# VH-VL binders against GTP-dependent dephospho-CoA kinase, part 5

Target 1, 172 residues: GTP-dependent dephospho-CoA kinase, of Pyrobaculum arsenaticum (a4wlj5)
Amino acid sequence: MTCYKLSRRRDLFAFPYPLTVWRDPPRSVEVVRDFVESYDIRHIYTVGDVVTRNFLEYGLAPTSVAVDEKTRRGIKVEGLGLYKRVIRVNNPPGYITEEAWAAVEEAVEGGVLIKVDGEEDMLSLAFIKLAPPRSVVAYGHYLGALVAIPVDWYRDSILRLFNYLEQCQQKA

## First folded at step 18 (VH-VL)

Design J1 (from B2 with light chain D92E)
Fold by ESMFold2, fold request of step 22:
Structure J1 (fold): chain C 172 residues (1-172), chain A 120 residues (1-120), chain B 107 residues (1-107)
Amino acid sequence: as target 1 above (172 residues)
Amino acid sequence: EVQLLESGGDLVQPGGSLRLSCAASGFTFSSYAMSWVRQAPGKGLEWVSAISGSGGRTYYADSVKGRFTISRDNSQNTLYLQMNSLRVEDTAVYICAKDWFYFYGYFDYWGQGTLVTVSS
Amino acid sequence: DIQMTQSPSSLSASVGDRVTITCRASQGIRSWLAWFQQKPGKAPKSLIYAASKLEDKVPTQFSGSGSGTDFTLTISSLQPEDFATYYCQQYEDYPYTFGGGTKVEIK
């Protein structure tokens, strides 16, 4: 069973890890598209409502996505209808719950929309750990940049962040 | 609804050229990779070529490399296959296929195909 | 190139029979395997993606299993509309490749 909670060094989770794109959409999405094409990326995962909306709107359809329920009004159902499997999970702020982890395990195979009750931002770490080779995991930075992590090159470096997580149990 | 309509199939002599088109509708065309898949009469399916959503990357089966060119016009929602130096073994129904995502490799929609016959 | 060996090439069965079709990849392809159904004169119809996930509106008598190199399509109770040719396709890497097909015929 896998459950994680932020314990210490919260500042490292906000660091703008490479590849960070300091441009507004659609240019931010265009940079990621050029990267995806240039480096033989086969799978694109997005975490967060704004990132997911921008990728769908600007022509870079993600393989699987995770979004927060509290921004549901801003997400067009027709774009999310692309995903044939919808999984709802509870995920409190600062956690990766067992059910969220299991949802990401399924989502990395493609075609999944994860709807998060709580906060979805920590799921980016689960995607980075669990994604297959030739994947990119994209999420938003709080300063407005787009972060896109090519897992083949950066997974091991980013996974050092798990040293700052504490194991937990969110079975109820 | 997603629709893929191929055209341009014809009877052509060996060494000839032919250009196939696939008109796409019902989805944001530029958001997805596209492929051509062919099926010789009485035979199985063979993947021929793919192109990224932007058109910036192309891929070819060895059997057609150097002779076929895949392209797309995103402003007209059209996929193309330029076939040069045609051989009898290129005789097939050519089918346009849509990738489920930008890159994934599973085709969620298929066209009906257009017949190319290469014979003297 | 990743070679896909599909067997059998054909089989005869009756309505209600359990049918199994296998595909073997020449190297590991994880779960990047799809199954398609095709009837004469018609476009292929997508059935299964990611080795085991059913496409929308595909009846539940269809199931897929396997990972790595060995994959199976199962029709638990053959229906009249299921007589067709079935193909596996790997999508791990280019060139994408198909199995040779399995024609399922009525006895």
Scores: ipSAE 0.774, ipTM 0.894, lowest interface PAE 1.0, mean pLDDT 90
Fold by ESMFold2, look of step 20:
Structure J1 (fold): chain C 172 residues (1-172), chain A 120 residues (1-120), chain B 107 residues (1-107)
Amino acid sequence: as target 1 above (172 residues)
Amino acid sequence: EVQLLESGGDLVQPGGSLRLSCAASGFTFSSYAMSWVRQAPGKGLEWVSAISGSGGRTYYADSVKGRFTISRDNSQNTLYLQMNSLRVEDTAVYICAKDWFYFYGYFDYWGQGTLVTVSS
Amino acid sequence: DIQMTQSPSSLSASVGDRVTITCRASQGIRSWLAWFQQKPGKAPKSLIYAASKLEDKVPTQFSGSGSGTDFTLTISSLQPEDFATYYCQQYEDYPYTFGGGTKVEIK
């Protein structure tokens, strides 16, 4: 398991990628659904409370999800009981901790809800690195767009972002 | 509670046609792929066909391709299997199965099944 | 198509016995394997997904292991209600395929 810390070039981690959908749900989810059907995508992973809620509500049930449940007063993500394995991790802003990394390693096999104490944003990178072939990782852009990354086409490009992370040490 | 209830199984002659239905309840039907799985008397399980949550993608086992058509009506929460050019080898209990997620392939819920007998 | 070879096709065992059932895939399927239990006249019941993860309400005498091509279902201490037929299923890719089944009978 590897701990990572964001150290520079935060602008690259906010860069919109090929399925950047500037539409409100449910239309945003419908675009991703059309994509996953057209390209025979087999696994869908969501990172973030709003994205996860929208996918579950609008008919694109994800294989595994990561949320922090701190998004907006009164926001509730319905349908999280779908996931039989719940893993709680600490993940400070700008990090991918060893325990978060280990949780994603398990989550890519399906059926996992990761509950993050801290910020879950960086887990999208861990999902992109670890997801099996024919996967899509979806997360929210801070300006309101939905981003969906088909890992087969973009894993290498996204992994170059790890050049801007540094390894860190977790407490044993 | 999730329920899957198959119907439409019957005795038909070789070359005949039959349409099976699976009524779904207790979950958001359109959010999940659905499959038909069959089991011949005294035999093991055989996956037959799958359809995506929207109905936009379908998949078939080679043994039924060109003869069977899977479909769904999300407004009525119903899965269908249109079976044409039936053969004696198609004799089986046909079971409706729910994917755990939109696409995953592990079936978290199974129906009771409906018996199709193809015999002269 | 990915072929699943399940063995043995049947076995006889007594209550309390340890039972081991194997499945081999014709190509790598990572951990995309499930185990199901079926009793005569009943629908299949899900036991294990992702090769090793127990489904809800499945008793802990059941366990699964393996990855890649070789997989095992173990019943650590057979109970009276565990006499049934067991199937593996790969879900790596369409068409999904099942092993031929293992009937576990009273000895």
Scores: ipSAE 0.780, ipTM 0.895, lowest interface PAE 0.9, mean pLDDT 87
Fold by ESMFold2, fold request of step 22:
Structure J1 (fold): chain C 172 residues (1-172), chain A 120 residues (1-120), chain B 107 residues (1-107)
Amino acid sequence: as target 1 above (172 residues)
Amino acid sequence: EVQLLESGGDLVQPGGSLRLSCAASGFTFSSYAMSWVRQAPGKGLEWVSAISGSGGRTYYADSVKGRFTISRDNSQNTLYLQMNSLRVEDTAVYICAKDWFYFYGYFDYWGQGTLVTVSS
Amino acid sequence: DIQMTQSPSSLSASVGDRVTITCRASQGIRSWLAWFQQKPGKAPKSLIYAASKLEDKVPTQFSGSGSGTDFTLTISSLQPEDFATYYCQQYEDYPYTFGGGTKVEIK
């Protein structure tokens, strides 16, 4: 039953919500780690190959992750064997399909690698909606920053973006 | 293969001090929180302390707060527990446990433990 | 602190029996509950995470269920190697706490 398509105001989805780190890794990951420790965050979720690679490489092992395995440089993400549950979904650009939504519902409980056939970008919104309290959802900004959303502070504000999505037809 | 090997358990008198070590291998040590869990002879499990992957955040059970200090040396892949002002009720096997992720709280690997006996 | 009440404290059973062990949390912990097995003189062995998810290489006679405050570990057909003590552990918040344990003994 849950499927969304990006409809309008694509510019609002590019807003760099707090916490946005305009530094290259490893410094970007170190800033998020300091935040996570300072505010007693219990769960870390990453969306995107580059952000997931950087978190695993620079010592901030995420609770669950979503990747599409389509990195421009052809760099593969190492360390994904940490996740004992692998869920593969189809997710066209600009969508959160029914199967992708269901995968995120499971992933927020931890230990899940979501492999996306298509694009994973919109799954960050599903993670922000579904994550438990004391969670951070991290993803890449198209201008190169790292965005890390503490859901307890910003979930409601960010979920207003669902007003700019359309419910798509019921397909996984 | 993940391995956790505790050492430093001994017989000490009340009021004494002891330092436990846990040597870690088979994983990127700094990427995970670590905990000490203890078990008194014939009794159940009690969580004692945890430390974040960087070492920047520590947590303690009320029963040990102010007396025990958890630390880690990520360059030597070693977790420590400095135990001061030891009491008879601290007698237990002390077990090193690895968090599955940076912060999660489920321990995916356990050491064998090291025995600490506090008696007059 | 979140208190974990585990029942029963012990039970006697025969090979092939169905065994049910329960834990109740003093407040809601969502699905943040684990089950561990411990044999005499051995370290705890992880069985289940997230209340119901089986750890790798754990035999399929083990299953977990529950959410919120009430949780159950089931051994569908007891094997000789399953005689041990079982613990639940909440990991919703610090301090992490364990149930008192359930000793499963040969009848």
Scores: ipSAE 0.769, ipTM 0.891, lowest interface PAE 1.0, mean pLDDT 89
Fold by OpenDDE, fold request of step 22:
Structure J1 (fold): chain C 172 residues (1-172), chain A 120 residues (1-120), chain B 107 residues (1-107)
Amino acid sequence: as target 1 above (172 residues)
Amino acid sequence: EVQLLESGGDLVQPGGSLRLSCAASGFTFSSYAMSWVRQAPGKGLEWVSAISGSGGRTYYADSVKGRFTISRDNSQNTLYLQMNSLRVEDTAVYICAKDWFYFYGYFDYWGQGTLVTVSS
Amino acid sequence: DIQMTQSPSSLSASVGDRVTITCRASQGIRSWLAWFQQKPGKAPKSLIYAASKLEDKVPTQFSGSGSGTDFTLTISSLQPEDFATYYCQQYEDYPYTFGGGTKVEIK
C-alpha cells in the first residue's frame, strides 16, 4: 500500500470509542478481555510498547504486536519471544510507510512482532484497515487511556480518517 | 519446557460419565486458550472443545454439546473435560492442545493423550 | 462447518523423494491453516502455521503454501524420520476441523 502521512491534528484519533478504558492495569486489560470473550473476538493486535507489555503481563497475549525500539519509551517489554516472526520497519512519526504496510499485512496473520524504527502509533490505522473480522486493535491514547477498537464495528468510521492523510513517499 | 499430560482415561459403559484432566506446565497457563482434540482408533483428529484463558468463553463441537463440559483451574494449571452421557462413538484418545495465543487456533503444543473407551 | 478435504489418504515414498500433500477447504479460510505431524503413539507435532510459516525447530525440507481454499504441504526431500501421518487443520472458525490425514509410508 501507499505511504501515508498525518496532515491534521493527532486528536482525530481521540474518538469516543466504546472501549476507552481510563484505568490502570490489570483492570484495563481485564475489561478488554471481558469484551473479547463476550463478543467472540478471535484476533487481538496491540500497537505500542506499554499496551503490548500490559497485555502480555496480564494474560491477554496479542496475536501480533507493533512496538517502538526507541529508548525514549523508557520501558522494556517482556515476553516478546512469543512471536516467531520479527519484522523491522522504518516508520517516522506521523507516517505509515510502505514497509510498515507490508509488515502489518503479514502481522494480521498472527505471530508477528513488528519492531518499528520511529513511531508505531499510526500503525493502529493500518491494523484496523487490514485486520480480519472479529478483531480488536488496542493502543494507548495520548491522554493516557487504553483504547480497544472492535474492528467490525468501527472500521468504516476509522477508515474515513484516511481522508485527512496525505499520500507520501517512504522516508520523504 | 512446555508439557501437557492428560489423565483420566478409562473404560466406561454407554451412558456413563468420566472426567479427564490435563496438567500443564512450562508456560503461563491462564494466558492461553486450551482445547481438547480426540482421535478414534485408526481414525483422524476431531476438535472437541475449547476454553479461553480465563475460562469465560467456551466452545463445543456439535457432537458433544450438552454432554461435555470444558473447564479449567488456573490455580492448578489444569484443564478438565467432564464427559456425561457417553456414547460408543466417543471412544477415542483425548488430547490436550495449547493455543499459541489467547485466541488464535493454532496449537503449538500437544499432549500424548489419554484413552477413553466406551463399551457395553 | 468448514470441511477440509485432504489428499492423498496415503502414499508410499523413498528417502530423498519429493512429497506433496494437499488440503482443500469448503470455503475460504484465508491463511488460517496449520499442518502437523503425528507418529504412532506420540503427540502430534506442529509443523506449519498461517499456511506457510514454519514452526520453530522444524526441518527446512518442510514447507507450506496456499491461501483461500487450496493448500499444500511439501517435503522437498523425504528423510527417514519423516515417515508419519500428516494432518491439516483450519482455524478460521469454530468448530475447528481437520483433514482426513495422509500416511506417508516407506516404499
Scores: ipSAE 0.884, ipTM 0.944, lowest interface PAE 0.5, mean pLDDT 93

Design J1 (from B2 with light chain D92E)
Fold by OpenDDE, fold request of step 22:
Structure J1 (fold): chain C 172 residues (1-172), chain A 120 residues (1-120), chain B 107 residues (1-107)
Amino acid sequence: as target 1 above (172 residues)
Amino acid sequence: EVQLLESGGDLVQPGGSLRLSCAASGFTFSSYAMSWVRQAPGKGLEWVSAISGSGGRTYYADSVKGRFTISRDNSQNTLYLQMNSLRVEDTAVYICAKDWFYFYGYFDYWGQGTLVTVSS
Amino acid sequence: DIQMTQSPSSLSASVGDRVTITCRASQGIRSWLAWFQQKPGKAPKSLIYAASKLEDKVPTQFSGSGSGTDFTLTISSLQPEDFATYYCQQYEDYPYTFGGGTKVEIK
């Protein structure tokens, strides 16, 4: 897939998506777990260091994860050794680079740790687009909430947001 | 080191009951789905049952529905299989298997199994 | 239910031989296929996940390929410790189903 950049209508991507959980861990993870079990979800993908850490720590191990390698965040994610395949990608803020797309394409099959140089936020859209049926994509909202998106319910709606993205060239 | 140790296998009469146990160690037990897989003598493998990490979701093969109950005690790191109304065709080595994630379906670790023999 | 047809059921080979085992699914299972090895009286050992990804500490003579309905396990150069029974397993959907197994025996 081609490189995309968030340039138009940034406000649309700040909108709280369905299943926004305004609880701290462990309760936030428990809520998602209950959802996963209630709706027989088979694939769980997390985007973000904090979300990934919380899911691993509180007993909802994601199928694949995307985290950044920015040391300034001061977040150590334990348990990443669970993932047997590590893919490193460059992904500037507000972008989904071609290499990021490729990484997510592999990650949806499971067992992948995507280490992102840059920001991983936009990879949530990539996961939503490419995830198999019966999947949930979880990421952190900028206001601090946990967002968990069941892709079967909201994929089409979210994909329309791509109309507000611009195709771009991957930065060297 | 991940270890799965099954126990409880025995010789029972048709119509009898038996409870199997699988003692797990070396990982955070409640974070992963667990399954029972069985293998009849000289035959292939058959998935029997699965249970989510929390125990809130269970799955069963049609061949054992209504007769077998999978459960777990996360405080004891133990997986159970309660088998009721046992049939001769239930004779098999019952193997405990760990799911790689909370839900995925790939078993990254297996136990050696425990033999259940149902015979008159 | 998804049926897994594994072939051959058995084969004889010598050390150093190339061995190929196939599994066919009755419907598309994407890449959600695993291969594992079983020796008598021992716990099964997982070899490959996601059709082609090698499990940790599994020798490189093992490889998996395929997607959709047709899958292959290849042992490029059979080693003495590789004589065993091999199984494929789909995890696309419940109930999980296994191939019939392939016993690799020494010639």
Scores: ipSAE 0.887, ipTM 0.942, lowest interface PAE 0.5, mean pLDDT 93
Fold by ESMFold2, fold request of step 22:
Structure J1 (fold): chain C 172 residues (1-172), chain A 120 residues (1-120), chain B 107 residues (1-107)
Amino acid sequence: as target 1 above (172 residues)
Amino acid sequence: EVQLLESGGDLVQPGGSLRLSCAASGFTFSSYAMSWVRQAPGKGLEWVSAISGSGGRTYYADSVKGRFTISRDNSQNTLYLQMNSLRVEDTAVYICAKDWFYFYGYFDYWGQGTLVTVSS
Amino acid sequence: DIQMTQSPSSLSASVGDRVTITCRASQGIRSWLAWFQQKPGKAPKSLIYAASKLEDKVPTQFSGSGSGTDFTLTISSLQPEDFATYYCQQYEDYPYTFGGGTKVEIK
């Protein structure tokens, strides 16, 4: 896949798409767990250090995760050792680089920790695009909510956001 | 580090009941689905049942539905299989298996197994 | 139910041989397939997940390939410790199902 970058209508990327949970953990994680159990979700992907830590701490072990290391210096928590494949990518703020696409393509098969040099928040769109059926993609909202996207119901709607991205450098 | 230790296997008559236990350690028990898998003597592997990390969802193979009940006690880090109305065909080594994630279906750790024999 | 057909049911091979075991699903399972090794009296040992990804500490003579319905486990150069029974398992949907097994014996 090709590189994309944020361009216009940044407000739409910040919209609290369903399912958005405006509760503190552990309650936020419990809502997602209830959803996962009730609707036969089989794959859970988390994007962001805080959401990933909360899911691991509160008992909803994600299938694959992406973090940027900004808030996690020092000793890794036991939960991140769960992931047998660690992929490091460069992903500048507001981008989905070709490197990031390739990492997410592998990560949707499970067992991957993506460590992002830059910002990981745009990788949520890559996960939403590439995740298999019966997946949920969870990330943090800047106002403090947990967003959990069940891709079977909302993928196509969320992917309309690509109309507001610009393609970036394509190499010969 | 991760350990799964089954117990409770025994010789039981057809129609009898038995409860299996699996003691778990070395991981956050409630974060993962758990399964029972069985292997009859000289036969291949058969998945029997699964339970979500919270215990809120359970799944059963058709061969055991209505007779077996999977449960877990997360405060004791223990998985259970209550087996009722046992049949000769239920004779097997029963193995506790840990899902790699909350739900995924690939088992990253297996127990030693406990033998259940159903005979007159 | 998704049926897993594994072939052959047994084979004889010598140390150093290339061994190929196949597994076919009755419907598409994407890459949701695992391979396990089992020796008599022992618990299964996980080898491969997601059709092609090696489990930790699995020797490099093992490899997996395939997607959809057709899958292959390859042992590139059979070692003495590789004589065992091998199973595939689909984990696309419940009930999870295993292939019938392939017993790899010394010639």
Scores: ipSAE 0.763, ipTM 0.890, lowest interface PAE 1.1, mean pLDDT 90
Fold by OpenDDE, look of step 18:
Structure J1 (fold): chain C 172 residues (1-172), chain A 120 residues (1-120), chain B 107 residues (1-107)
Amino acid sequence: as target 1 above (172 residues)
Amino acid sequence: EVQLLESGGDLVQPGGSLRLSCAASGFTFSSYAMSWVRQAPGKGLEWVSAISGSGGRTYYADSVKGRFTISRDNSQNTLYLQMNSLRVEDTAVYICAKDWFYFYGYFDYWGQGTLVTVSS
Amino acid sequence: DIQMTQSPSSLSASVGDRVTITCRASQGIRSWLAWFQQKPGKAPKSLIYAASKLEDKVPTQFSGSGSGTDFTLTISSLQPEDFATYYCQQYEDYPYTFGGGTKVEIK
């Protein structure tokens, strides 16, 4: 897929989307687990180091994950050995590069750890776009909430946000 | 190292009951869905039942629905299958299988199985 | 329910042979197809997930392909330890269903 960058209406991408949990772990993960079970979700994707760590630690192992490789974040995610395929991608902040798209395309099939050089937050949109039915994409909101998006319910609405993205070259 | 060890298989009469156990080790048990799969002698594999990591959701094959109950004790790392109203066609090796994730459907580890024989 | 039709039910081959096993789903299952190996009296061994991804420590002579309804397991060069029964399994939806199995025997 084509490279995209965030250029217009950045505020629209900062909204807490459908399932927003303003609790700390383990309660936040428990809420998502209950949701997953209640609505018979089959695929769970996490974007972000903290969210991924929390899901793994508190017993909701994601199907695939995207994490940041920046050491300055000071977060060590345990349990990543679970994923048999590791893909490294360059993805600057505010971008979804072509290589990031390709990684997510593979990741939606499961068992993939995407290690992102740059920032991984925009990959949540990529997962939402490409995830199979009965999927949840979870990421951390900048205000500290856990956001979990059931893609079957909100995919179309969220994809309208792509109108505020611009096509770009693979590298910024 | 992941290990799955089934037990409880026995010879029972039609209409009888039996409880199977699967002792799990080498992984965080509650983080993964578990399933029972059975194999009749000389036949293929048949999925029987599944349970979520927390135990909050269960699934059953139509052939066992209403007769079998899957459960788990996460404090003991044990999966169970309560089998009631057993029929001759329930005769099989019952195998415990670990899901790769909380929900996915790919079994990355299997047990050796335990034999259940239903015969008059 | 999704039915899985596996073929052939059995085949005879020699060491070094190329072996192909097919599995057809009654409806589209995307890539949610697994292959595993079973030897008599032993636990099943998972080989392939997501139709084409090789499980850890599985020899490279094994490969999977396909999507949608038609899938293939290929053993590029049959080894002595590869004589066994192979099964496909869909995990698109409950109930999970298996193919009938393919027994690979020594010619």
Scores: ipSAE 0.878, ipTM 0.937, lowest interface PAE 0.5, mean pLDDT 93
Fold by OpenDDE, look of step 20:
Structure J1 (fold): chain C 172 residues (1-172), chain A 120 residues (1-120), chain B 107 residues (1-107)
Amino acid sequence: as target 1 above (172 residues)
Amino acid sequence: EVQLLESGGDLVQPGGSLRLSCAASGFTFSSYAMSWVRQAPGKGLEWVSAISGSGGRTYYADSVKGRFTISRDNSQNTLYLQMNSLRVEDTAVYICAKDWFYFYGYFDYWGQGTLVTVSS
Amino acid sequence: DIQMTQSPSSLSASVGDRVTITCRASQGIRSWLAWFQQKPGKAPKSLIYAASKLEDKVPTQFSGSGSGTDFTLTISSLQPEDFATYYCQQYEDYPYTFGGGTKVEIK
């Protein structure tokens, strides 16, 4: 095989990868816990019912959470009483509405439960954009993996994704 | 109902050692960071130490680094503070405080405290 | 370390008075600021978190404002039970640090 030498852009290899855990709870939560402790993370935000439930159930309570009001899979998220502020927002699939942005802006300060009428997936990008330093945003991947994004490492990359998003008016 | 009960406060000589305990109830103990905060007589509050829910991460004020050790037994719902090489300036009421989240930093519940007196 | 400068150290007021306590951080702490109340011989009581959010069961005469470096606790109308010492605390970073406290005394 051909010999290869990394002569340029060594920084690309020093760039940390997102934490993607292909295990079920409680192990998935434990992995994230170890990660946040190792890197002295101070804020955890979860997007999604399942992820939020798992984090609460297995002892890694998120600072703030975004969940949908749709009982997908009949999943009941317990422990949401932990959050003292509840914000309800309309957020259609594939959008980040102005209401959602405002909710996330408040949520990054902590103690907020965002109840999303619609889909909450895109709120992960909002959290990443607005989260303070030393934050992790966690969400479920459609293939079943838990994804935890250390914001300090990936914010710039994620922000570039917004260049591909279209600005729109809020759907009534 | 959340309850935090400190114990172990005593009179000790300078250079002595003491271990404080905080018995917690009313919540899932391992899910939340815990802290020790102290208050010298007639003085303000001073953060001393914190520990993550699992115990995997600890933090200390510079004034106690190398002398104090924070730990926890999640099976017993108990927070500890091992204090070595005690100094007169360590005299204070030591209060355990519950973090609102795993490591958020806002204390939503406080104990009554236990008095530690360091005197010759 | 982040230093918290609280002022005044003490003040005298009457029931019904508007009371304002300020806390200044040596560096930006965003909204990671809490206010606590402590009465003699008692445990501290949490009042405000995230600079302006009122804790549960805290009377509405209490309010917090500010962001960055300058923060204010306001008691709109002082009640008899509000005579106490108040502390601000930053939790932006370790070590956590408190203000020096403000004793609110009866005039």
Scores: ipSAE 0.879, ipTM 0.935, lowest interface PAE 0.6, mean pLDDT 93

